# VH-VL binders against o27280: the designs that were tried, part 463

Target 1, 266 residues: o27280
Amino acid sequence: MDSMNVPEVLEIKRIVEESESVKTFIFSWDFRREVRPGQFVMVWDFRDEKPMSVSLIDPVRSEIGISIRRVGEFTDRVHGLSEGDLLGIRGPYGRGFELMGRDILLVGGGIGMAPLAALADEATARGMRVDALVAARTADELLFLDRLEAAGVNISTCTDDGSCGFKGFAHERLLTLEENHDMAAVCGPEPMMFQVMRILDERDVPAQLSLERYMKCAVGICGQCCLDDTGFRVCAEGPVFWSQELSRVREFGRYRRDPAGRRVPW
Key: E = the ipSAE of ESMFold2; O = the ipSAE of OpenDDE; V2 = 0.75 times the mean of E and O plus 0.25 times the DockQ between their complexes.

## First folded at step 19 (VH-VL)

Design Cg6 (framework fv_marstacimab; at its last look DockQ between E and O 0.86; V2 from the best seeds 0.82)
Fold by OpenDDE, look of step 19:
Structure Cg6 (fold): chain C 266 residues (1-266), chain A 118 residues (1-118), chain B 112 residues (1-112)
Amino acid sequence: as target 1 above (266 residues)
Amino acid sequence: EVQLLESGGGLVQPGGSLRLSCAASGFTFRDYSMSWVRQAPGKGLEWVSAITGRGGVTYYADSVKGRFTISRDNSKNTLYLQMNSLRAEDTAVYYCARKSNYGSFDYWGQGTMVTVSS
Amino acid sequence: QSVLTQPPSVSGAPGQRVTISCTGSSSNIGWGYSVHWYQQLPGTAPKLLIYYNTNRPSGVPDRFSGSKSGTSASLAITGLQAEDEADYYCQSYDYSLSGSKVFGGGTKLTVL
């Protein structure tokens, strides 16, 4: 636990290929440093640094997992690494998910399933009933299905092309489900989360949603990840927000800011 | 066929208490959020309270918060509304309603009349 | 008084088209929450007429239609019939009212 927030250089213990574009990197972890589902770490490849969600928390094996989707130059470099290679990790940061009630609905899209997979493990360990709606563009992009099933999670899938499960988007599939839960956790593309949130609100289901924004410092200083009209810093007050909090955020589901601070539509 | 049947309404003095029940049939009760909606004589509809399918979360209108308690017994397929510290303005027909997948109230009971008067 | 504003009354002759407006704000309809419509015949419980802005439940004639734009919604009735005489309510969700479901004040439709 470094007060200077200096990255610890850790060896990649093993790599799990989740899909063609997603890998989970597993590290030995000292659990004297607490970590919660929904929190993120800053991953440093000695050239650049990016925030990544924790997707595996295993106190028994003293391991954590970080799932990374290949989307750009940084992640291309990371995906080229092998077991035994080194990465810098600092954190964890941010506010994680809070569990309540007896049963929970997880709604995840693409890499958004990463933090939700960790949450599923905690929820099932607590004896909660866990249902998961897992969404992706195609069947081969659905993440963590075997892992979730092994944990006792009841899975419903949807794909844009109909290659697996319901053909359509997550919010469309949600409208067809005749079951409500004590709470929901949502993570994925923001347009998806926006639609899902409104449906859950209308169904009287409290929801927590994990937002993604461009981050630099991860400690609430630089302001790069501030949300319009609220002053919420995604790295400090988030990335997990309650639906009531996000209802005050004008930009939610509508636009985001790029590294230059410009508004860009979703 | 989905059916909702309210009971427990009647005449009560101000400050009194009353417990309403709604018997549900024709669907998997525990899967659906349920609400109470009331309608004063000659007036419009007013949402009162809601409860999730498994009973883990409850909601109340500000007008009844602290006085009314919504609950359910899924083993009996029954929804309840405990009304305490009743006021004249609580006089209304009370409907139980099922929340649909789309957030609408797709099924309503026939209603039970509650009259608060001295 | 109601969060959603409706005209207190509308009227039309048999065969005519009538519309009932439902005006909300940026915290309910304008936020993107769905609007639903209910028909309440005299002395009866409300019945779902339109759900999720534009959809008709089974048994509802196609002469009933719903629309939504901006902060408002509208119910249109074509080919007005005597049995359409009733009270109509719009309903939505408002995030600023502690998760409360909100109804319009209701509109009395009279068939002349």
Scores: ipSAE 0.835, ipTM 0.912, lowest interface PAE 0.6, mean pLDDT 95
Fold by ESMFold2, look of step 19:
Structure Cg6 (fold): chain C 266 residues (1-266), chain A 118 residues (1-118), chain B 112 residues (1-112)
Amino acid sequence: as target 1 above (266 residues)
Amino acid sequence: EVQLLESGGGLVQPGGSLRLSCAASGFTFRDYSMSWVRQAPGKGLEWVSAITGRGGVTYYADSVKGRFTISRDNSKNTLYLQMNSLRAEDTAVYYCARKSNYGSFDYWGQGTMVTVSS
Amino acid sequence: QSVLTQPPSVSGAPGQRVTISCTGSSSNIGWGYSVHWYQQLPGTAPKLLIYYNTNRPSGVPDRFSGSKSGTSASLAITGLQAEDEADYYCQSYDYSLSGSKVFGGGTKLTVL
């Protein structure tokens, strides 16, 4: 590649409607640029640019998929696009998940299942046992269930309203699951991830957690994605961190930062 | 009924080796992290080592790293502790303990005594 | 000595209430990790008494209760009986230590 960190303009090859609020946008991809589960890309709609996790990594078909939840003006505009329309993509960036051991537990809340779905495909391809705890507010927001089942993943569900599976939060469901695993991967709302991390620590299960922070440069120079008390940069040293790396971070699970860098409660 | 049954303790000279076993029954062994916890005579409890349910990850207290090896055989429902380069300060009752999904040690064996003495 | 500090001994008369403290720090109890309690009767293995701060396993009398606040936890025993004479240990997780499982130093309870 002749220029670093310039978005490549790619055609939307397919759009998959995952739920009423989530679409997966699929692009052809040259895998000389390797992509690992847990890495992110910056998606540019020619007005604004936002980080998005990769949910599908398919070297055989030379495709990647990016799952986007409709939550605001940028994502509204992207959801309005059609197959054949163009988006700018730069990346991938960040540290992805590492796989170890014979089995893995995935714990995903809402759109946090997107990078975990990519990880599930890699883990099953390596011959690992994969269990997934898939959480959402309601049944119709549970993501990737058919895809996970087809990949041979053992699924537990929970919903805040009880419309599917266990009624309650992901960490409450986790306490009722007696299976111990060699590792876990966690992605979702940060308060959920903090509670899940604590339980996994106490169970002797090493965990990797994927964080979301405000980003500007995506390469670690501007400092906008830093974690308090450590100087870790989510775009460079993360977005995936081991639980031990996060245990020393006072802000984790406590507050977040807006685009101006101000602390706001979760 | 959950049962944990330790064996393999005894008298060993400093620098010697012992292998402890813990036979488990009454539960799905592979679903639980297992630990060894020891108690020197007249002293409190000290965690020694742990192994994940599927056996892929092991943990050790700093005092035993490089000398002790935890392992498990899920087909035999058995936990092991290989203890090498034993020292007088390793003298203790060694307990096999199951880790619950809440992070507590919910079941303990009766312990096996290891004495390191010349 | 112990990362979790307990009084070395406590005593009470039959029928009375006693408490046993477990004092930790910001890297263990204060971080939000759970506290568990074990009873060790003379000459026996430890047994789980309280888990996840406040819960009792099946078969543990309701006169045993646990609580947690800040960096500390407490075990309360009401209606003391002679059978309660034992050593009591608290246990938690500490993210700053390799291996991470920590026990208190133990408290000998004597029923007068």
Scores: ipSAE 0.765, ipTM 0.907, lowest interface PAE 1.1, mean pLDDT 89
ESMFold2 (binder alone), look of step 19: mean pLDDT 93; pTM 0.945

Design Cg7 (framework fv_marstacimab; at its last fold request DockQ between E and O 0.81; V2 from the best seeds 0.85)
Fold by OpenDDE, fold request of step 20:
Structure Cg7 (fold): chain C 266 residues (1-266), chain A 118 residues (1-118), chain B 112 residues (1-112)
Amino acid sequence: as target 1 above (266 residues)
Amino acid sequence: EVQLLESGGGLVQPGGSLRLSCAASGFTFRDYSMSWVRQAPGKGLEWVSAITGRGGVTYYADSVKGRFTISRDNSKNTLYLQMNSLRAEDTAVYYCARKSNYGAFDYWGQGTMVTVSS
Amino acid sequence: QSVLTQPPSVSGAPGQRVTISCTGSSSNIGWGYSVHWYQQLPGTAPKLLIYYNTNRPSGVPDRFSGSKSGTSASLAITGLQAEDEADYYCQSYDYSLSGSKVFGGGTKLTVL
């Protein structure tokens, strides 16, 4: 466990261009260190460190994939890297998704599809029926469609501009679907997750949602990722939460705290 | 056409047991969460229990938890409510209801009367 | 006893507008869960009247309308007719009650 907290300097084996703004970085991984969908790793570029969800878990090839969206200085630097370059990786951390039942609905938005893609692989490997509602602003931003399709996932797409699939938001598309599943896994923009969760709750569909918060230590010590009114630490008790847990989180879907601890609306 | 038909109601003594059934037709039964809702004579509606479409998860009102068991047989398109340790306050018309994709109970049965009396 | 609070009774003359309030809390309506309304005619099972706050099922006249704001919801009936005399119930979801579906106490509407 102690060794888990020391970053391992790993070579980028290959880079997959997922979209204009998203790349998946592939690393060799020692699977004596178990990793589950929904867990995250801390990525260190020797200047800064950020939490990133694991988007690919391949025990056959002894590889993991980390999908990163270009959103700031850190990710800009990482996106500038090439195959053969080095990154520090420590983890995995956090609570991952728990699969239950025989069929699962995945609802993902944008980069939120990263952990869900990994979950889809696990679910399909277990012989589960997997339906995925994949949402993005535009068709070009839809992630992992080919990968999901190859895995046998039934995909429904949703785009804000209607360039692919349903025109509208994920929760709007969800409302049009009559079939319920044994469980749902949700990850994406928090406003999306908030809307989706309420619908799933009202439908009696057990749901797990993966939260994103500013994170530093990843080991439940610094408290930077604490959620208001519950004391939940996203890095320790999460990032995957059951809907019943999130219902007690006042800030969920409403605001988050920035690095300075200030409340910032979504 | 969606149809729900309750049966199994009747008179039972306190402490007794009764099993209600709801036969569903006109829709893909396994895709929908189903609930029991009861209404005491001259009173309002009270949600009793729910079960997910595949039957994996059940929910109960506090008033019936530990005494009632909801179940379903999707091969028979039938919803059940096993009621044990019945009390006088359980006297009511029991409705089975389908939960729509919007979370509302969009279809209701005609109800079956359960009377708990010594 | 009811988690959602409704007035016990409301009355109006034919052609008038009446409103039925449904007051919840921060754990149900105020949390953002949807509100549904049901009409129950005497001696009959409840019927869905309004779903997901504002939507009417097919067959429901447009003189019935629903709204939601804050921790409360409201059912409005315009052009009141004799056939509207019934009990009306609001319903929502409450996370604090172990995922319970919660009903209002019901409102008896009398057409004068």
Scores: ipSAE 0.940, ipTM 0.971, lowest interface PAE 0.4, mean pLDDT 96
Fold by ESMFold2, fold request of step 20:
Structure Cg7 (fold): chain C 266 residues (1-266), chain A 118 residues (1-118), chain B 112 residues (1-112)
Amino acid sequence: as target 1 above (266 residues)
Amino acid sequence: EVQLLESGGGLVQPGGSLRLSCAASGFTFRDYSMSWVRQAPGKGLEWVSAITGRGGVTYYADSVKGRFTISRDNSKNTLYLQMNSLRAEDTAVYYCARKSNYGAFDYWGQGTMVTVSS
Amino acid sequence: QSVLTQPPSVSGAPGQRVTISCTGSSSNIGWGYSVHWYQQLPGTAPKLLIYYNTNRPSGVPDRFSGSKSGTSASLAITGLQAEDEADYYCQSYDYSLSGSKVFGGGTKLTVL
């Protein structure tokens, strides 16, 4: 009778358009099923089921939010839904972020800011100082800036084209930031995360990084989310890993696997 | 003008304890990870311990783990190293070093000598 | 034994070029971690000479240069001068070691 393993059909309560390609879908949520930043849910549109990170965790309003980028057939269908429409949700699953120390640096690329926005709310509520480096290809794709600012987060931005903030990649901007932190949380394109992890290692900043891998079962049985060399299952031992755990994984930042299990470059 | 000044070195018996201090000035101390690096007489450099700028996380080399404790007082701009259960192989000059945003040790003190001898 | 291997000594006459190698492995330099170089004059503290593989701090002459390739790094000194006589250390990060910060064993440069 564990409701986390069976999809619960929930009504879309609100939709927030974060950008041309990203929407946040908000649902009522019974927090007897605890949700932590960095955990994921499986979203079912009655045809297919995909893992999505939780971007809003609001026990006061009894709401969760799930931010979804349009990238293919499934997400196109979900983006076509309206308030009042239904989705199945099972979970949460996976290991979330752990907070420690007195301050935290968030480094997010694109949709990777979604779980970090949830983490920012928790860190701020604990009285931690929060800095965020928010990265995107262009200014219109920078996510959650108003929300982070309202939470008291100190924001640095970078864009590939220079349209907002630093012109360049997140790791290049990071090298120009002087302040040291007690920890960091990183989520975004895996090549970005590899470069950011390297810099944070060298700065004595312990980092947690959230990975994306192909998933089917989400409970660790099917083996589709396994990492080379370690056998870590992203859905069970992750999706959030410490940098020390990832440093011995030769595939991290080097290549990925398609649904058939073949190596492909990032 | 960045300055780091170590103190507290001296002669101590094996099994004894010693506390090193490093006074920092000329920069915003709390913004930087700080380390202790040591150099035994006639030998090379060995990293010993590090602490994050706000002091929330510490790191230790295996050779000192469980015996040494790094700390900092950001209100006094001072880094500390408490050394317990000292051994002859801990004999070295101990340097206080600042770590830059590039991960290099960009400023060093002149060092304080610790001699562990019976 | 040093994780990063440097020759114990190097020598050259004034005006010549010398190089100092720093050989690591796939868990440090080969992983992509940066290499930094320090100069230690006799009886003094180390001083940062090259950081982030190739960058020179203010006050370091352009005759000092760094490079990195594969699992190794190199410090080159051109126009060798008497004041360059010192010990030189490379430094990087190694994810496979607890504590993780690693120095080379050092290279004594003698100016003839």
Scores: ipSAE 0.783, ipTM 0.917, lowest interface PAE 1.0, mean pLDDT 89
ESMFold2, look of step 19: ipSAE 0.771; ipTM 0.913
ESMFold2 (binder alone), look of step 19: mean pLDDT 92; pTM 0.939
OpenDDE, look of step 19: ipSAE 0.892; ipTM 0.939
ESMFold2, fold request of step 20: ipSAE 0.775, 0.712; ipTM 0.913, 0.888
ESMFold2 (binder alone), fold request of step 20: mean pLDDT 92, 92, 92; pTM 0.936, 0.941, 0.942
OpenDDE, fold request of step 20: ipSAE 0.939, 0.938; ipTM 0.971, 0.971

Design Cg8 (framework fv_marstacimab; at its last fold request DockQ between E and O 0.77; V2 from the best seeds 0.85)
Fold by ESMFold2, fold request of step 20:
Order: sequence, then C-alpha cells, then structure tokens
Structure Cg8 (fold): chain C 266 residues (1-266), chain A 118 residues (1-118), chain B 112 residues (1-112)
Amino acid sequence: as target 1 above (266 residues)
Amino acid sequence: EVQLLESGGGLVQPGGSLRLSCAASGFTFRDYAMSWVRQAPGKGLEWVSAITGRGGVTYYADSVKGRFTISRDNSKNTLYLQMNSLRAEDTAVYYCARKSNYGAFDYWGQGTMVTVSS
Amino acid sequence: QSVLTQPPSVSGAPGQRVTISCTGSSSNIGWGYSVHWYQQLPGTAPKLLIYYNTNRPSGVPDRFSGSKSGTSASLAITGLQAEDEADYYCQSYDYSLSGFKVFGGGTKLTVL
C-alpha cells in the first residue's frame, strides 16, 4: 500500500481547554509536511486511531493544533493525557478548503468550528473580510470566540437554549442575516450543514462543506469512507466538498453508515 | 424605501451591443446579491445572470454565457449588464431584482425594454 | 419547457377558491429547495407574493397561501377577487442548472 503513512510519535507540547468537553492539543510540527485548513490527521493513542480536525496552523512557531471533543472511549483516554505525553499523528490527509472572492462566511456548529478557525486565520491573512456564525447548544460550548475576535473576524453567535446570541439553530440565525458573501465554509452536525447548504445555494453563495465519515485507511484505498450515489471517498476527494458535489449525494443530511456499512439515522 | 431603476434599453441590430444599468437606493447595496431577469413579449420570466454582494462571483444562464457580462459598482450603487452579440431571441423586458435572505427576489425594478431587430 | 411545470391557465368566479400547481422533480423541489411565488398584474413588474414555501410578505392578504409537498408546490387563492386576475409564477432552484434558479412557465388566472 504505497500511499500509506506511518504515524509519527509526537509529544504534547501544550493543552488548551476550549470548553468542558473540548481540548486543543498542540504539537511541534515540521512544515515540510504542508497542512491546509480543512485537512485532517489520524490521531493514534497506541490502541485506537481516529480522524481529527486541524484547528491551528502556525508555521512561525512551528506548531499545529488538533482540537478533540470528548465523545467516547478513545477521546476520553486522550483527554486524560498531560503535556509531555505522546500521541501518534499521521497525515495530513484530504482536500482542504479553497478561498475565493473578497469575503467569506464561516458557519460552524460545535467542534465544526475547529477547521474553520484555521481557515479564518488564512482568510484574514489574505485580506478577506471574515464573518463567522458560531453555533452551539449552550454559551459554554461556543468555541474559539476570543481567537476569532483577535483575528478580526466579525462574530455572530447562536445557542439552542438562547444563553448567548440568537436562540435557535444555526440555519434559523442565518435566515435573519441579510448580508450576502462571495463564499461560505460550513462544518458541524450534518443535519445543520444540509439546511445551511440549501439556504446558501438559494442565496447565490458558493459553499464548501466539511463531512465526517468513518475512516480506516485515510488514504482512499479501503472504501470505508465512500459516499452513496457518487462513490466519493471522504478521505481522498473530501472531507471538504463544494455544495454542487454534495447536492447529488442522497445520504447527505439524511443518514449515515456505521462501521459495518449499515444505514443509520442521524 | 427600496428602489431599483433600470436604464439603457433600446433598439439594436443583431450582433450589436447594449449596456444596461440599474440604480439602487434605500438599502445597503453591497450586502445583497443581484440578478437580471428577462421576459420576452408574451412569454414568461427567465433568470439571466446573478452576482454576489461584493461582486466576487458571477452566474449566467446557458443562453447568455460568453455574450453577457454582469458587474456592479458598489461605490455608485449600480448594477450593470453588458450585452454583446445580441440576437433576436434576446428581445425582452430586462428587470433588475434583489435577492433576499430567504432566497426570493423581493424587489424588482420596472424594467427596461431591449429590442433586437434588423 | 421549464423544469417547473404550471398549468397555462386557470379560472374562477368571484368568491371561489382556485389552486395553481407547480410540479418539479428530485433535483429541485424534491431535493428540498424552497418555492417562491410571484404575481404579475397586467403591464407591471412581478411582485413577490409567497416566499419560502408559505410566508406572506407584508401587505399580502391571508387568502393567498402556499404549500409544498414531495416534488410539487401549490398556490391557493380563496375568496377570489377581480383584481387577482394576473399571471402567477412559481420559482425554485435546481442543482443541475447553471446558476440554480428556475421559474415555472407561468399561469394566467382569469376571474370570470
């Protein structure tokens, strides 16, 4: 399997507690391995391996940050680690976001803000105007607000419970925003992304959306990350897709597949 | 009050050119995607072209690609349609239309007539 | 013709209910895209009548209503009045078309 990579074992340099359930793990990184916002890495804790979003790309400090939400056994073990502990990292993999035009709207739900935070840094460095709609269940789960503000991003928030900003879902907040943009980047729960994509299509805003799927090889040969109807491999042709590519994918926003390949509702 | 006023229509021979303008007022022009929509005499509505609020992305119907160019000058609150290589089937009333946050065309101008005839 | 099919004409007497259909497919209305309706009175520009499937802009009476189901949408007018005589267009989006946007062919409503 000539396209496979072996994990590099790296020390955790710093841990940032982003919320009660989300930590960012920062590593020294040799940028001869170039990383683009929207690409992912496979994180190995010497027992299991999972894809994780890159949230910080800092060539000046030679650092990369990987944000991980505590959701189960693997991520519980990783959240229990300390600075100086080791993780295996392989990658980066996949197609990242492409920037175009004069301004961009970021729409992030929960941990989906992680790759968008990296994109915001690149967009502002290019001189683009950046607006972000940051969504979560509660105010305490809104991610990266201070970092986005420091980067010059114009932030709107929404929370399911109304504890910060607009009370409701991200797509409902989006319908109340009149400003049109040259492009958008979207990442979060797939049902949210479907509704946001429809609205953006209808507004003439070209959008790129980042999908999450079950992965095994991460280099496109095992077939575990394939999408129905198109055969796109999320790890190779994605995880970032243009809305036009996803419009033809019937499963998008409607169901997912478990590790055994069975259709499972969202 | 939102106002859209088209101008620049007229009579032109096949193969000729015209430039349409749409003067916008009563709203923050740069915040809205804009479209041209046309209606041939006795016929229905046909979407022609669109441009994003900041002007970074343009869209065209297949019937006009390569012949028409949409543009905007946000400092003058003006939308343009440069129409080249005009054909008889381009004869229509051309409307300037604003795209709402719900994706609908919520405001329309009165239209300007373009007649392409020998 | 258009990927959105409307009857060319409908008619009704004052006070009656009329319905105008807009039939699409899986790449437009059936995909989940919104449907909007426009009224065009004789000699005038189109005016937004219904947006986002069911919403009425300010000033549109509640006797106008919209609905969407499956691959189709419908505009209903109750209590038909003489001034409702106009052309009516549905509008939606189809991901297979350049620029997405598509209008139905239009329906002429005649008040008898």
Scores: ipSAE 0.829, ipTM 0.937, lowest interface PAE 0.8, mean pLDDT 90
Fold by OpenDDE, fold request of step 20:
Structure Cg8 (fold): chain C 266 residues (1-266), chain A 118 residues (1-118), chain B 112 residues (1-112)
Amino acid sequence: as target 1 above (266 residues)
Amino acid sequence: EVQLLESGGGLVQPGGSLRLSCAASGFTFRDYAMSWVRQAPGKGLEWVSAITGRGGVTYYADSVKGRFTISRDNSKNTLYLQMNSLRAEDTAVYYCARKSNYGAFDYWGQGTMVTVSS
Amino acid sequence: QSVLTQPPSVSGAPGQRVTISCTGSSSNIGWGYSVHWYQQLPGTAPKLLIYYNTNRPSGVPDRFSGSKSGTSASLAITGLQAEDEADYYCQSYDYSLSGFKVFGGGTKLTVL
């Protein structure tokens, strides 16, 4: 456990450009340290540290991938890096997804597809049928389609502007689908997840959802990622939660807390 | 055409057991969660139990938890409700209902009457 | 006793408009769960009347309409007809209850 909390300086082995705003950074990984889909690592660029989900788990190549969307100063710096450059990585942390049943529905929005892509690989490897509803604002923001297709995932797409697949939001597309699954895994914008969760609850589909919150320590100590009312720490009890757990979280789908602890609406 | 047909109801003494069946047709049974809903004479609707499409997860109302068991055989397109330790308050018409993709019970059977009386 | 509260009875004359309320709480309708309505004619099984707050299944006349706001939902019937005499139930979901499913207590509609 001690080794988990010390960042390991790793060389960027490869960079995959997933979209205009998303890159996947690939690192050599010692799989004596187990990592599961849904878990996250803390990425340190020697100035700042941010939690990032693991989007690729490849025991054969002894590699992991971390997909990062360019959204701010930290990610801008990281996106400026090249193969051969160094990053600090500690972890993995948090509770990952649990697979159950024979078929699974993945519902992802934007960068939320990152952990789901890793989950898709695991599910497929286990012989599960995997259906994925991939959502984005536009076609060019849809992530991991080729990868998912290559893995044998049945993909449905939806875009806000209708540039690819269903025109509309993920929850709207979900409502049009008659088939239910043994379970669902959801990750994306929290308003999307909130709506998707309610639909899945109403359809009696067990669902796990991955939350994103501001994290500092990643070890359940600082409390920056605590969820209101429940006291759940996203880094410790999450980031993957069952829908029943999230139903007790007042802020879910409604607001989050910024680094200063202020309520910020979605 | 979607059809649901309940059977297995009847008269039973308190503490007794019954097993209800619901035969489904006209749709892909395994894709839909199913529920039992009951209605006591002259009373309203009460949800009793539900089971996911593949049968992996079951749900029960507090009033029947520990006494009733919902199950399904997707190869036979049949939903079951095993009712044990029956009580007088379990007397009701029991309906089988399909849950739609919108979360509504869009199809109901005709119901089967269960009477628990000494 | 019902988690969703309905008036026990409503009445109207043919051609009139009647409304049936369904009052919930922050853990069900107020949470954002959908509301569905069922019509039960005397001696028959319930029939889906309105699904997902406002939608009508095929065969349901447009004089039936559903709405939802805050912690409550409402079923409106315009142009009331004799055949509308029945019991009406709202249904939703509550995350605080085992199994989630909840029904209203039902409303008996009498056509005068």
Scores: ipSAE 0.933, ipTM 0.968, lowest interface PAE 0.4, mean pLDDT 96
ESMFold2, look of step 19: ipSAE 0.817; ipTM 0.933
ESMFold2 (binder alone), look of step 19: mean pLDDT 92; pTM 0.942
OpenDDE, look of step 19: ipSAE 0.850; ipTM 0.916
ESMFold2, fold request of step 20: ipSAE 0.824, 0.821; ipTM 0.932, 0.929
ESMFold2 (binder alone), fold request of step 20: mean pLDDT 92, 92, 92; pTM 0.941, 0.940, 0.936
OpenDDE, fold request of step 20: ipSAE 0.917, 0.929; ipTM 0.956, 0.965

